# Designs tried in a protein design chat: miniprotein binders against q96jn8r1131to1294. Part 50

Target 1, 164 residues: q96jn8r1131to1294
Amino acid sequence: TLEFLENHGKNILLSNGNRTATRVASYNQGIVVINQPLVPQLLVQVRIDFLNRQWTSSLVLGVITCAPERLNFPASACALKRAAWLLRGRGVFHNGLKICEKFGPNLDTCPEGTILGLRLDSSGGLHLHVNGVDQGVAVPDVPQPCHALVDLYGQCEQVTIVNP

## First folded at step 5 (miniprotein)

Design t8
Fold by ESMFold2-Fast, scan of step 5:
Order: C-alpha cells, then sequence, then structure tokens
Structure t8 (fold): chain B 164 residues (1-164), chain A 98 residues (1-98)
C-alpha cells in the first residue's frame, strides 16, 4: 500500500496509483514523500525510470522528521535546514551539513533501472540499499517518526515505487 | 488570478508555436515549459497534455528522441484520461516516428 503523498513539489505529476512520480519541467521542485512513516520493518524502494543527461546532478533521497502532509516544500531537498538527513552524490548530509564524504555509490551516476531502498534497522540506523544490496548504515539514530523522501532533482525525471 | 494564468498559458503556447515555425527551438521550449508549469499548478489537464505534447515536438525537431518519446508518452497518458482522442492519435503517430 505504499504511495507517494499528494503533497509534493510543484513540478511533480503522480500516476500509476500514486506509485510513479514524474518531474515534468525544469530541474527542481521535485520532492515526493512516501505516505507511511519509515519504521524498522519497512523497506521503501524506488526504481529510477528516466534520466535526462542534460543535467549534471541527480536524485537525492533520505528522511525527514517533520510532518509531510502539509509541508511547503523548498525547490530542492538540500534547502531543508532542519529535520532532514539526505544522501546526495556520494555524501551524507544532516540539515545542510556534510556528515560523511563518501558513502555507497555515487547517486549522480546510477543508471536507469537502479532500485534504491531506504530502511531503518532496529537501532534506528538508516540504511541505503542499491539493487537489493545493503550499503550499511548511512545515519545512526534517526529520530522517529520519520518519512522517506525522494527529490527528483536534475537528471532524475521519473521514479516508481517497487515492492521488495 | 487563475483565469489570467490560464490565458497566459494559451499565449505562451501560441508564442511557442510561432517560435517553432521560425526554427527558434530554445525559445519554443522555454515558452512551452512555462505553459506546462502554469497548467500543472492550475490542475488544468487539457492544457497540461497539450503543452507536454508541444515540448515533445520541439525535442523531436532537436533530435532529442529519448526525451521527445518521454514527453509524448506523458501527454498521451493524460489525453487518454481526459478523453482527448485527437491528441492520443497525434502522440501515437509521433511515437511511431521515433
Amino acid sequence: as target 1 above (164 residues)
Amino acid sequence: GPEEDLRRALELMEKGRELLRQGDFEGALQAFFEAVLIALEAGNKEYLATALFLVGQVLKELGREKEARFYFKIARWIAERIGDEELVKRAEELLKEL
């Protein structure tokens, strides 16, 4: 029953029962949030459906700990200055501060068809999964409740929620 | 207000068509993408489908076939939902050319 919330960035069109998000213009205003809180037994996965190589940077994913249903989203997830833990390129960011230089693969170079997953472990550690492979703990002790966020930034113009 | 915004979207689509006829592909894209944004914000699916289709046409002329296909597919999907049979047919014909 996982879906993207109807509250999303202004350039997003939802389709496929709110399981596919398409950014129809520009390079930004593409934030989407999963409709259920990320809890330790939940693996949230999205597939990269379409990449536009006109842009250099690509999607960002992570979690926010603020209520998403009425949130006024900024132009990019990286503009979130509170309550955000984000994976961008090879970096891990907390409220705009880089807390890890290199973690997992470079998200700016993941090809179409890549499946990216977010999961909390029993200790509140946030894990990134890439094509089913656990990359390890990107962020320890994420506060709860938290919500999985995808920013269809730059190259990434379409993603679809996929089941494990 | 909303009526003024939708009037601007129509003006942008007409301007974009003129620019496309003149071979100003970048100007046409800018105009059509502005119309896309206005239609999306207004929830006007008729204008959104048409503007996305027009984006696809410019991208096809530019030889950016992958992107053109992407926009034609989105336009066709919306057109199917709103019952715009003419736009569905036009999108399908252009998709065959890619």
Scores: ipSAE 0.544, ipTM 0.836, lowest interface PAE 2.2, mean pLDDT 91
Fold by OpenDDE base, second read of step 6:
Structure t8 (fold): chain B 164 residues (1-164), chain A 98 residues (1-98)
Amino acid sequence: as target 1 above (164 residues)
Amino acid sequence: GPEEDLRRALELMEKGRELLRQGDFEGALQAFFEAVLIALEAGNKEYLATALFLVGQVLKELGREKEARFYFKIARWIAERIGDEELVKRAEELLKEL
């Protein structure tokens, strides 16, 4: 069963069998990692449950290739400088550096109810899914094993893991 | 315990946000102030800073700028002490708008 790990950002409260993550303070310190590593053809999806318009920006999606159980999470995913591939806004980032300017829809403007998915293809390409639609390869040749990461940042205050 | 306090605080924050969406600013203030008290009781500095920040935001929307400034400054001060740089930045941004 897919769920968020207990090792998470300090502002996160887990509920619903650890399938729901809620950021309860500030607009950062909200990183969560999904327990099972991504394997080819496994679609991992989260739903944006709640957006707080008092903040700016929104969630960051991506993968990490380090051991999530031992990771000391920074205040935001943007501060991850190692073993991190992230989707923020319309950009794709690797270890803090933008490697793609425009990819898929703008995550900062996704409304509540949006279902975002990550999937590895057989070639190691990381795909973004938006409401069930494959947006294409965001990151080619991602090292394995890797874990899906969600940073409940800014507007995004709650997400829930959902089944495809 | 502190986790339970956080849950209660979360509920209050959600309530406050909903009240804001409904245009009930006074109700929102009440909810956020209660969250402040819970944060104080729990010794949760980060939530305290956040709750105070939210109070400031409501006050700002109400045009109560002097009061808003007060709460933003406190929130910033706490955020600085706990190393929440982003909250510091956000508070500073709002302070610039006043």
Scores: ipSAE 0.000, ipTM 0.217, lowest interface PAE 11.5, mean pLDDT 90

Design t9
Fold by ESMFold2-Fast, scan of step 5:
Structure t9 (fold): chain B 164 residues (1-164), chain A 83 residues (1-83)
Amino acid sequence: as target 1 above (164 residues)
Amino acid sequence: SKEDLAKKLIELYKKALELVEKGASEEEIRKLLEEVVKIAEELGDEYLIEIAKIALELFERGDLDLLRRYIEFALKIAEKLLE
């Protein structure tokens, strides 16, 4: 069963059997990680439950290839300088470097109710799914094992894991 | 009615926020958060029940700054879902 790990950013509270993550303070310290490695063909999906439009930017999605169970998370996923492939706004980032400037829809503008998914294909390509629609390969040949990461940054104050 | 329970839940969260911000007694805050749980249970929405229980749990942990922030969040969610 997919759950968020109990190791998470300090502003996160987990509920609903660790399937709902809520950022209860500020705009940052909101990183959560899925408990199971992202294996090929597994589609991990989260629904955006609540947006606070006091903030301008929104959630970040991606994968990390380091062991997450005891990781000291930085204030934002953007501060991860190792073992991280992230989707933020329309950009794709590897360890803090922008490697693609326009991929998929702008994550900063996705409304409440949007379902965002991450999946590895059989060649190790990382795919973003938006409301069930495959956006294509954001990152080729992701090292394994890797874990899906969500940063409840800015506007995004709550997400829930949903089944395909 | 369910509409009356919804209005009461929102008012209870507003009162809880006021009590925490002014430094009211622990017993007064606890009783109000217990009433929040009771009203959420009467509404029967599992998600609202879980939020109410988390607020009470945070109070029992003794972190009043985190509790204040969580009540602000709980109020926003209740207003979004019920109003």
Scores: ipSAE 0.006, ipTM 0.280, lowest interface PAE 10.5, mean pLDDT 83

Design v1
Fold by ESMFold2-Fast, scan of step 5:
Structure v1 (fold): chain B 164 residues (1-164), chain A 83 residues (1-83)
Amino acid sequence: as target 1 above (164 residues)
Amino acid sequence: SKEDLAKKLIELYKKALELVEKGASEEEIRKLLEEVVKIAEELGDDYLIDFAKLALEAFEDGDLDWLREYIELALEYAEELLE
C-alpha cells in the first residue's frame, strides 16, 4: 500500500492512513515522500485537495535518489541541490539546473481536483501523468533506486494519494 | 521597477558572499541579508522571499554552508527571472 513516509517536512500532518498530507502552517516545510521506491511500472498519483490562493507558487513534484528515511528535509524542494529531479511550474530541474523550460501544464495553475502522477518507464524515463494523461518523458535515465517526492509549497496545502 | 529590484537583490547577495569569504563582521553581513529580505518582499516572489529568509536564518544559526547554498539558489532563480 502506498503511503507517505513518516519522515517529512515539519509543517506536515499525515492523516487517512498516511495517504493524505496537509501543510498546517506557513507556505514551506511541506516535503513528503512515498514510502517505497519508485520502480518501473509503478504509477504514484496524488490529488490536489486544497489550494490557498494567498500564495503565488504551488506544488512541486519529482524524485530523489538519496535515502529519505532519515533525511533532514530543507524548507523547499528547490534547496535539494544533490540527487533531485523536480517539476516546478513549467520547468524541469536537475539539482537546481533547469533542463527543460516548458514541459506539461503549469503546476502553479493546476486546480483543486487535479490528479498528478509519476511513473518510470522500462528505460528509466520519468513520466508525468495529469488527470490520467501521460505528458511524456520529463527526465531520461533516472538513477535507481529513486523515491517520489511532493513539495506542498505555497498554494498547495493538501494532497491525497489516489489509486489508478 | 521589478527588474531594478531583482538586479539590486543579486548585487547584495554577491556582496554578502564576498564578505562571508573574507570573514567580515557579523553586523555587516546581517545588514546585507536583511536588505535582501526587504527587496524580496517588495518583489513579492514566494521563492525569493523564502530563500532570503532561509539565508538569514542559516546565518543566525551559524550555518555558513547552508547560507551559501540558499544564496546560490536565490542567485540562480533571480538570474532566470531576468532572462
Scores: ipSAE 0.237, ipTM 0.592, lowest interface PAE 3.6, mean pLDDT 87

Design v10
Fold by OpenDDE base, second read of step 6:
Structure v10 (fold): chain B 164 residues (1-164), chain A 83 residues (1-83)
Amino acid sequence: as target 1 above (164 residues)
Amino acid sequence: SKEDLAKKLIELYKKALELVEKGASEEEIRKLLEEVVKIAEELGDEYLINFAKLALEAFEDGDLDWLREYIELALEYAEELLE
């Protein structure tokens, strides 16, 4: 069963059998990691449950290749300087560095109810899914094992893991 | 010196944060952030350059959350470099 790990950002409250993450304070410190590592053809999806528009940005989605149980989470995912591939807005980031300017839809403008998914293909390419639609390869070769990461940042205050 | 540049960069970031909180003109904030980019480039540190460019981009996009975040990240990183 897919769940968020107990090791998470300090502003996160888990519920619903650890399938729902809620950021209960500020606009950051909201990183969560899904327990099961991504394997080829496994689609992991989260739904944006609530947005708070007092903030300007939204969630970050991606993967980490380090052991998530031992990770000391920074205030934001984009502060990670190793083992991180992230999608924010329309950008793709690797270890904090922007490596792609425009990819897929703008995550900052995804409304409540949007289902975002991550999937590895057989060649190690990381795909973004939006409402079930494959947006293509965001990262062509991701080291394995890796874990899906969600940073409840800015407007995004709650997400829930959903089944495909 | 590089140390002087780093200190100047820190000063400018702190000033930028202050201006953001006070609701200062966009032009004044922009000028500070652009100067930070130049200083970071002169320093030649990839992460300082990265944070500076991303801060400026966030500002231009109206994303105040990431603007603040990248300034804070840059400040923390720059201060560590001076240790």
Scores: ipSAE 0.587, ipTM 0.855, lowest interface PAE 0.8, mean pLDDT 94
Fold by ESMFold2-Fast, scan of step 5:
Structure v10 (fold): chain B 164 residues (1-164), chain A 83 residues (1-83)
Amino acid sequence: as target 1 above (164 residues)
Amino acid sequence: SKEDLAKKLIELYKKALELVEKGASEEEIRKLLEEVVKIAEELGDEYLINFAKLALEAFEDGDLDWLREYIELALEYAEELLE
């Protein structure tokens, strides 16, 4: 069963059998990671449960290729300088550097109830799914093993893992 | 020198954060962030250049959360360069 790891950002509380993550303070320190590697064809999905309009931007999601169980998470996922491929707003980021200006819908404008998914294809391409719709390849040739990461940043204060 | 440029970049970022917290003039904040981009480009460090450009982009988008975050990341990085 897919769950969030108990190693997470300091502002996170896990509930619902570790399937719901809530950020209980500030706008950052909200990184969570799925407990199983993202293997080809596995679709990992989270639903946006709660948006706090006090903040401007919203969640970031992607993959890391380092072991997450003992990782010291930075304040935001975009601070990761090694082994990280992230989707923020419309941008694609590798190790904190913007590598694509415009991919898929703007993640900062996704409403409550949106289901966001990550999947690897057979050639190691990372795909974003939005409400069941494949947005295409955001990142080619992701090294394995890799792990799905969600950063409950800004407006996004709660997500829940949902099964297809 | 590169050390002097890095110190100036740090000073401008700290000033920019102060002005953001005070709700100061958008033009004054933009001017500081544009100067930081120029200094980062002169330093030639890929991370400092990207943090500076992303901070300016966040500011132009009205995204103060990411503005603060990119400034803090740039400050941490630049301070490590001086050690």
Scores: ipSAE 0.377, ipTM 0.721, lowest interface PAE 2.8, mean pLDDT 90

Design v11
Fold by ESMFold2-Fast, scan of step 5:
Parts: C-alpha cells; structure tokens; sequence
Structure v11 (fold): chain B 164 residues (1-164), chain A 83 residues (1-83)
C-alpha cells in the first residue's frame, strides 16, 4: 500500500495509517515522501484536505532521485539543490533553478478537495494530473529510481493519499 | 501598503546586485540583505521570506552564484505580485 515515509519534515505528523500528513506548525518543515519508487505508469495521488489562508503560497510536488529513507530534508523544497524536480505555482524547477515558467494550473490557487497526481510515462516523462486530468509532460527523462515528494508548504496544511 | 513593501524589496535587491557586481564591502551587502529579510517578514509572504533568508545564507557562505539565483527568483515573484 502507498504510505508516506516516516522520515519527513519535522513539522509533519502522520495519521490514518501513514496515508494522511498534517503540518502542525509554521509554514515550512513539511516535506513528505511516498514509501516506494515512482515506477512507470504508477499514479501517485494526494488530495488537498486543508488550506490555511494566513499564508500566500501553497504545496509543492515533484520527484527526488536520491534515497529518501535517511535524507535530511531542508526547511522547504525550494532549498533542494540536488536530485530534485519540483512543481511550484506554475513553475517547473530542477535543483532550485526554474526551467519552465508556465506549466499546468497555478498550484498556489488549487482549492481544498483538489486531487494532484504524479506519473512517469514509458519514456521517463513526469506527468502532473489534476482531478484526474493529465496536464502533460512537466519534466522529460527523469532519472530512475525516483520518489514522489510533496512539500506541505504555506497554505497547504494537510494532504491524504488517495487511490486512482 | 503591501505594494509599497514589494517595491521597496525590489529596490533593495537591485541595489544588492549592483554592490555585488562592484565588489563593494561585505558589510554594505549584508545590511541590504538583512533589510530585505525584514521587509519580506513585514510583507508576510512566506516564499519571499524563505528566498530572502536563503539569499543571506548564500552570501554568508560566499556562494555568489546562489545569491544571484535566489535574488532573481525573488525579483520575478515580487514583480508578479505587483500585477
């Protein structure tokens, strides 16, 4: 079964059999990682459960290609300088550098109840799915193995893994 | 206003980049970056706060390449806020 790893940001509490992640303090220290590699055609999905509108930005999601079980996570995903491909707002980032300006919907404006998905195609292209709709290839040729990452940043204080 | 704070943050960052290119004193650059952190905190935008702190940290580490990248990201974002 898909679960969040017990290695996570320090402001995270896991519940619901490690399928729900809640950020209990501040706006950062909210990185979580899925417990198995993102293999081609596996669709990993999370639902936005709660948004705190005290903050302005929202969740970040993507993949990392380093082993996550003992990784020291930075305060936010934007500080990851190696082995990271991330979607924040409308941007696509590789190791902290913006590589695409406008991809998919603005993640800072997705409401509660939105289901966000990550999937690799057979060519190693990373796809974002929004409420079941494939947004296209955000990142081509992602190295493997890779692991799905969600940063419960800013407004996004709770997410739950949902089955496809 | 938040708009005035965003404009001030942009001006301070542009000044910091000028000083870096001129090889100005570390103390002058640090003071500007510290002021940017304060303005970002007053503005209350958490991404700008994080970028400002990352920029200051990169500067203290002597990593001018990452300093410039963080400033560039912050400028793009702050300019978008003014729309």
Amino acid sequence: as target 1 above (164 residues)
Amino acid sequence: SKEDLAKKLIELYKKALELVEKGASEEEIRKLLEEVVKIAEELGDEYLIDLAKLALEAFEDGDLDWLREYIELALEYAEELLE
Scores: ipSAE 0.383, ipTM 0.725, lowest interface PAE 2.4, mean pLDDT 90

Design v12
Fold by ESMFold2-Fast, scan of step 5:
Structure v12 (fold): chain B 164 residues (1-164), chain A 83 residues (1-83)
Amino acid sequence: as target 1 above (164 residues)
Amino acid sequence: SKEDLAKKLIELYKKALELVEKGASEEEIRKLLEEVVKIAEELGDEYLIDYAKLALEAFEDGDLDWLREYIELALEYAEELLE
């Protein structure tokens, strides 16, 4: 069963059997990681439960290829300098550097109820799914093992893991 | 204006990098980085605020490599905002 790891950003509160993550303060310190490696064809999905319009930016999601159980998370995923591939707004970032200008929908404008998914294909390509629709390969040849990461940043104050 | 604030933030970051390379005083560099944090907070952009605070933290920790990296990320982001 998929759940969020107990190691998370300091503003996160886990509930619902560690399947719901809530950011309880500020706009940052909201990184969570899925407890199991993202193995090929496993679709990991989260639903956006609550958006706070006080903020402008919204959630970030992607993968990290380092062991997450004892990782000291930075204030936001944008500060991850090593072993990180992230989808932020419309961009794809590797270790903080933008490697693609426009991919998929703008994550800063996805409404409450949107289901976002991450999946590796058989060639190691990282796919984004939006409400069940495959957006294509965001990142080719992701090293394994890797773990799905969600940063409850800005507007996004709550997400819940959902089973297809 | 917000555009003027963003331009000032960029200018201060470039000056901070120059001072770091020249081995300028710790107090002089810290004041610049603190001013960048204030400007970022006034602009109200979450990424600019986080980059500014991370740069200041790296500086206080004596980690000049991370300081340079955070400034470079902030500059890329801020310059794209002006486009």
Scores: ipSAE 0.365, ipTM 0.653, lowest interface PAE 2.5, mean pLDDT 89

Design v13
Fold by ESMFold2-Fast, scan of step 5:
Structure v13 (fold): chain B 164 residues (1-164), chain A 83 residues (1-83)
Amino acid sequence: as target 1 above (164 residues)
Amino acid sequence: SKEDLAKKLIELYKKALELVEKGASEEEIRKLLEEVVKIAEELGDEYLIDWAKLALEAFEDGDLDWLREYIELALEYAEELLE
């Protein structure tokens, strides 16, 4: 079964058998990682449970290609200096640097109840799924092994892993 | 106003890049980066705050490549805020 790793950002509280992540303070320090590698064709999905509209930005999701079990996570996923491909707002980022201006919907505007998914295709392309709709290839040729990451940033204070 | 703060942040970052290329003193560059952190906190934008702090961290680590990248991220973002 898919779960969030017990190594996570300092503002995270895990519940529901480590399948729900809640950010309990501030707007940052909210990185969580799935407990197994994202292998081709595995669809990892999270549902946005709660948005605090005091904040302006929202969640970031993507993959990291380093071992997550003992990482000291930075304040935000966009601060990862290596081995990170992230979807934030309307953009795609590699190691904190914007590599695509517009991809998919604006993640800062997804409402509560939205289901966001990550999947690798057979050629190593990373796909974003939004409410079951494949948005296409956000990142080609992701190195493996890689791990799905969600940053409960800004508005997004709670997500839950959803099985298909 | 937030617009005036964003403009000041942009000016300070452009000055910081100029000083880095010129090889100015560490104290002078650090002072500018610290002022940017203060302006970002006053603006209250979480990305600008995080990048300002990361730029300062990169500078302290002697990592000028990441210093430039965090400044460029902040400049692009702040300029979009003004549009």
Scores: ipSAE 0.015, ipTM 0.311, lowest interface PAE 6.2, mean pLDDT 87

Design v14
Fold by ESMFold2-Fast, scan of step 5:
Structure v14 (fold): chain B 164 residues (1-164), chain A 83 residues (1-83)
Amino acid sequence: as target 1 above (164 residues)
Amino acid sequence: SKEDLAKKLIELYKKALELVEKGASEEEIRKLLEEVVKIAEELGDEYLIDFAELALEAFEDGDLDWLREYIELALEYAEELLE
């Protein structure tokens, strides 16, 4: 029952029952949000379907604590300021600041077919899962409610929600 | 004003990209990127500061692809501030 919200970045087209998001233009304006709050133990997963090697950066994922249903999405997730905790490249970012320099694999080098997951533990710690492997706590004590966010930035032009 | 600082930051970033494409000296490019960091700090905007510091770091690491990405993110953000 997990779907992307119909409110999304300008360059996104949803398909496959709102479970596939495709960025149809440029390299930005590609933010999508899961339709349910990320509650503890819920694992939300997306598969990278298509990478355009014209670009150098790739997918950003994380959580936002603002209500996404009517949000006017910015060009990139980085502009969400205090509302967002983001995983980009090998960094963890909050409020535009890098809070961890090396966490998990480099998201800019994940190939097509990679499955990326987000989960909150019982203490509110945000976990990244890569191809089923828990990378550990990227962000402790995420405020709730929060929503899983994917920014189809740069290379990443298509993702699909997959079941755990 | 903050608007004038944002316009100056945009101008310096565009100049930095031009110098990178021309293969200008490391010292010339570094000076521009350091000036951008100072302007971002004067603006006091956390995203602009983060992008400016990340751009300078990418440049020092010799990662021109990441340099361009951070500059593009900063330009998008700064241009939205001016809207």
Scores: ipSAE 0.021, ipTM 0.175, lowest interface PAE 5.1, mean pLDDT 86

Design v15
Fold by ESMFold2-Fast, scan of step 5:
Structure v15 (fold): chain B 164 residues (1-164), chain A 83 residues (1-83)
Amino acid sequence: as target 1 above (164 residues)
Amino acid sequence: SKEDLAKKLIELYKKALELVEKGASEEEIRKLLEEVVKIAEELGDEYLIDFALLALEAFEDGDLDWLREYIELALEYAEELLE
């Protein structure tokens, strides 16, 4: 069964059998990682449960290729200096560098109830799914093993893992 | 105004990049980066705050490549705010 790892950002509280992550303070320190590698055909999905509109930015979604179980998570996913591919707003980022200007919908404007998914295809392409709709390949040739990451940043204060 | 604060942040970052290129005093560069943090906090924009703190951290670590990257990310973001 998919769960968030017990190693997570400092402001996170896990509940619902480690399937719900809540950020209980500030706007950052909200990184969570799925408990198993993202392998081809596995669709990992999270639902946005609660948005705090006092903040302007929102959830970041992506993959990391380092071992997450004992990693000291930084304040935000953008501080992951190596081995990270992130979807933020409409941009795609690799190790802090923007590699695509516009991909899929703007993640800063997705409402509560939106279901966001990550999947690897058979060629190692990372796909974003929004409410069940495949947005296409955001990142080609992701190295393996990799792990799905969600940064409960800014507006996004709660997410829950949902079954496909 | 937020626009004036964003313009000031952009100017301070451009000055910081010039000082880094010239190999200027570490104290001069640090003071600029600290001022950028204060302006980002006044703006209240989460990414500008994070980029400012990451730039300062990279500078303290002596990682000038990541310092430049964080400044360039912040400049791109701040310039988009002005559009």
Scores: ipSAE 0.193, ipTM 0.521, lowest interface PAE 3.8, mean pLDDT 87

Design v16
Fold by ESMFold2-Fast, scan of step 5:
Order: sequence, then structure tokens, then C-alpha cells
Structure v16 (fold): chain B 164 residues (1-164), chain A 83 residues (1-83)
Amino acid sequence: as target 1 above (164 residues)
Amino acid sequence: SKEDLAKKLIELYKKALELVEKGASEEEIRKLLEEVVKIAEELGDEYLIDFAKMALEAFEDGDLDWLREYIELALEYAEELLE
């Protein structure tokens, strides 16, 4: 039932019942959003299917609190303002500013086959899961409703939604 | 050399913000932003390239608020890169 929204970055092609997202050009314009709000107890997971080592940066994931169905996405998720909490590299970012220096693994170095998950706890804390392992609270008190976002940036050219 | 390029990019952005505040010519500001794009491309960092191009696009659109915002994002990123 979980799918990527039809509204996405312009370099994205959806397949596999909108459960696989492929970035078909460049290194940017690869933002996708899950079709349901991220509510407590929902674990949204994506698997990294293909990495292109021509690029240096890689996948970013997080949440946005604005309505995604008609949003005009910027070239990268890191340009989003006022409504985004993002995990990039080893950092946690809110509206473009780093709020945590080191959290979880370096997302720029996660290999193909890595499964990345986002979950809200009952207190509104945003958790990152890596290959089934909860990394802890990256962001406390995320406003609701919020929506899980994946930016197929740089190296990351394909992801697929996977069930727990 | 990569550190020197990043430092030059930072100084050009700071100069661009000063020129915007002073109401300097569009040509002068555009040249600085174009030079920043070239430096970002030479560095080969995807985020610096995107921020530089988005800043230039905002400037061409006459959106000085977005211009400042993209410059601020680029400065934060570039300064982190130097650490």
C-alpha cells in the first residue's frame, strides 16, 4: 500500500507499482515522497538498489510538513525551507541548517542493498533505521502531519520501498 | 588547492551579499555569481554547484530573498567542508 507519489522530481521514473523510483538523468531533481503521512508506528523503508560512483554525494532522507501532492520540488531536498528535517551524510538538518553533527552512519557511503527506514515514535521523535537497527531519535517533536521524503541525489539512482 | 577554491568561493559570496546590500550594478553581481558557479564546478561538489546555480537563477528572476537564502546555504555548506 505504500507507494511513491506521482508528484516527484523531474528526473524520476516510477515503476513496480510506484514502489521503485529511478533517477534517469544528471545527479539532482530526484526527490520522491511517500503517498501516506508518516504517523506513529508506521515504518517506511527503502532499499538502495543502484549507486553510480561518478558522483560524490548520495541519498538524503527525512520528512517534510508541507503538502507534497502539488509541491514544486527544488533541485535538491537540502534547498527546502521551513518545512524539512533531513538526514544527509552524517548530519541532521532543519531548513538548511545543521542541528546535529554526527547521527547514524554516513549516508554518502552506504552500499547497495542498504535498507533505510523512517519511523515516528509515540512522542513524535523521528527515528532512522539502518538494516533493521534503530539509530535513535534524530529529531524530537516533529510537527504533524508530516511526509517521508527520499532524495535520490548524486550516487543514488534507484530505491525501492520494502516492507518490514 | 581545493581548500583555496572553497575559500575563494566563500569570499566571492560575501562580496556578492555586500554588493546586493549597497545596490550595486546587476552586471557586477552577476559576474561574481557566475564566477562562483565556475569555482563550484571546478571543485566538483554537487551541492556547491546546485546552490551556486540556484543563487544565480534567483538573481536572474529578481528574487533577492531567495538569492540570499541560497547564498546562506552555500556558505554554511562550504564552511563545513573546510572543517
Scores: ipSAE 0.472, ipTM 0.758, lowest interface PAE 2.0, mean pLDDT 89
Fold by OpenDDE base, second read of step 6:
Structure v16 (fold): chain B 164 residues (1-164), chain A 83 residues (1-83)
Amino acid sequence: as target 1 above (164 residues)
Amino acid sequence: SKEDLAKKLIELYKKALELVEKGASEEEIRKLLEEVVKIAEELGDEYLIDFAKMALEAFEDGDLDWLREYIELALEYAEELLE
């Protein structure tokens, strides 16, 4: 089953069989990683459960290609300088640098209840899904194995892994 | 020198953060961030350039969270360069 790993950001509290992540303090230190690596055609989805509008930014979604169990998580995903492909706002980032300015909907404005998904296609392309709708390829060739990463940042204080 | 530029960049970032916290005018903060971009470009460091541009973009978008984050990342990186 899909769960968040016990190795997570300092401000994260896991519940619901490790399927729910809650950031219980501040606006950062909220990185979580899903236990099962992405394989082609596996759709991994999380639902935004709670937003705190005190903050301006929201969650970051992406993948890492390093071993998640041993990763020392930085305060925010944008500080990952290797083996990271991230979606933030409408941008796509690789190892901390923006590689695409406009992709899909603005993650910073997704309301509570939004279901965000990641899926690898057969060619290694990473797809973003929003409420079940494929938004297209965010990253054309992602190294495997890779793990889905969620950074509960800013507004986003709780997410839950949901089944397709 | 590059060292002097890096130190200046750090100074400006710290000033920018201060102004943000004090609720200074957008124009004043913008000018500092734009100057940081210029200094980063003069330095020719890829990360500093991108952090500066991303910070400016975040500011222009009204996203103070990411503005702070990028400045902090840039400061950390710049300080490491000076070691």
Scores: ipSAE 0.067, ipTM 0.492, lowest interface PAE 3.2, mean pLDDT 91

Design v17
Fold by ESMFold2-Fast, scan of step 5:
Structure v17 (fold): chain B 164 residues (1-164), chain A 83 residues (1-83)
Amino acid sequence: as target 1 above (164 residues)
Amino acid sequence: SKEDLAKKLIELYKKALELVEKGASEEEIRKLLEEVVKIAEELGDEYLIDFAKFALEAFEDGDLDWLREYIELALEYAEELLE
């Protein structure tokens, strides 16, 4: 079954059989990773449970291609110095470089109850799904194996893994 | 105002890059990066705070490539904030 890894950012508390991640302090140190590689056709989904309006930015999601079980996570996903492809706000980023200005909706404005999904197609293209709607290919040719990552940053204080 | 603080932050970052290129003293560059952290904290924007701290950390580690990268990310973000 899909669960968040026990290796996570230091402000995270896992509950609900490791299917719910809560950031219990500050606005950062909230990276979580799914326990299984993102293989073609697997749709990994998380629901935004709680937003704290004290902050202005919100969650980031994407994939990382290094083994996550022993990673020392930085304060935010934007600081990952390894192979990482991230969706933040309206942008798509690879190892800190913005590779697309505007893709899909603005993640900083998604309300509570939004379901965000990541899926690889047969050609290794990374797709974003929003409330069941495929937004298209955000990143072509993602190397495998890769792992789905969520950064509970800023406003986003809780997410839960949801089955398709 | 927040606009004035963002402009000051941009100005200090540009000066820090110039000093790095000219091989100025480490203390001079560190002082500028520390001032950027203070301004980011006063602005209260999470990414500006994190970028400022990441830049300072990269500088302390002698990682000038990541220093430049974090400054560039911060400048892009701060300029969009002003729009």
Scores: ipSAE 0.364, ipTM 0.670, lowest interface PAE 2.5, mean pLDDT 88

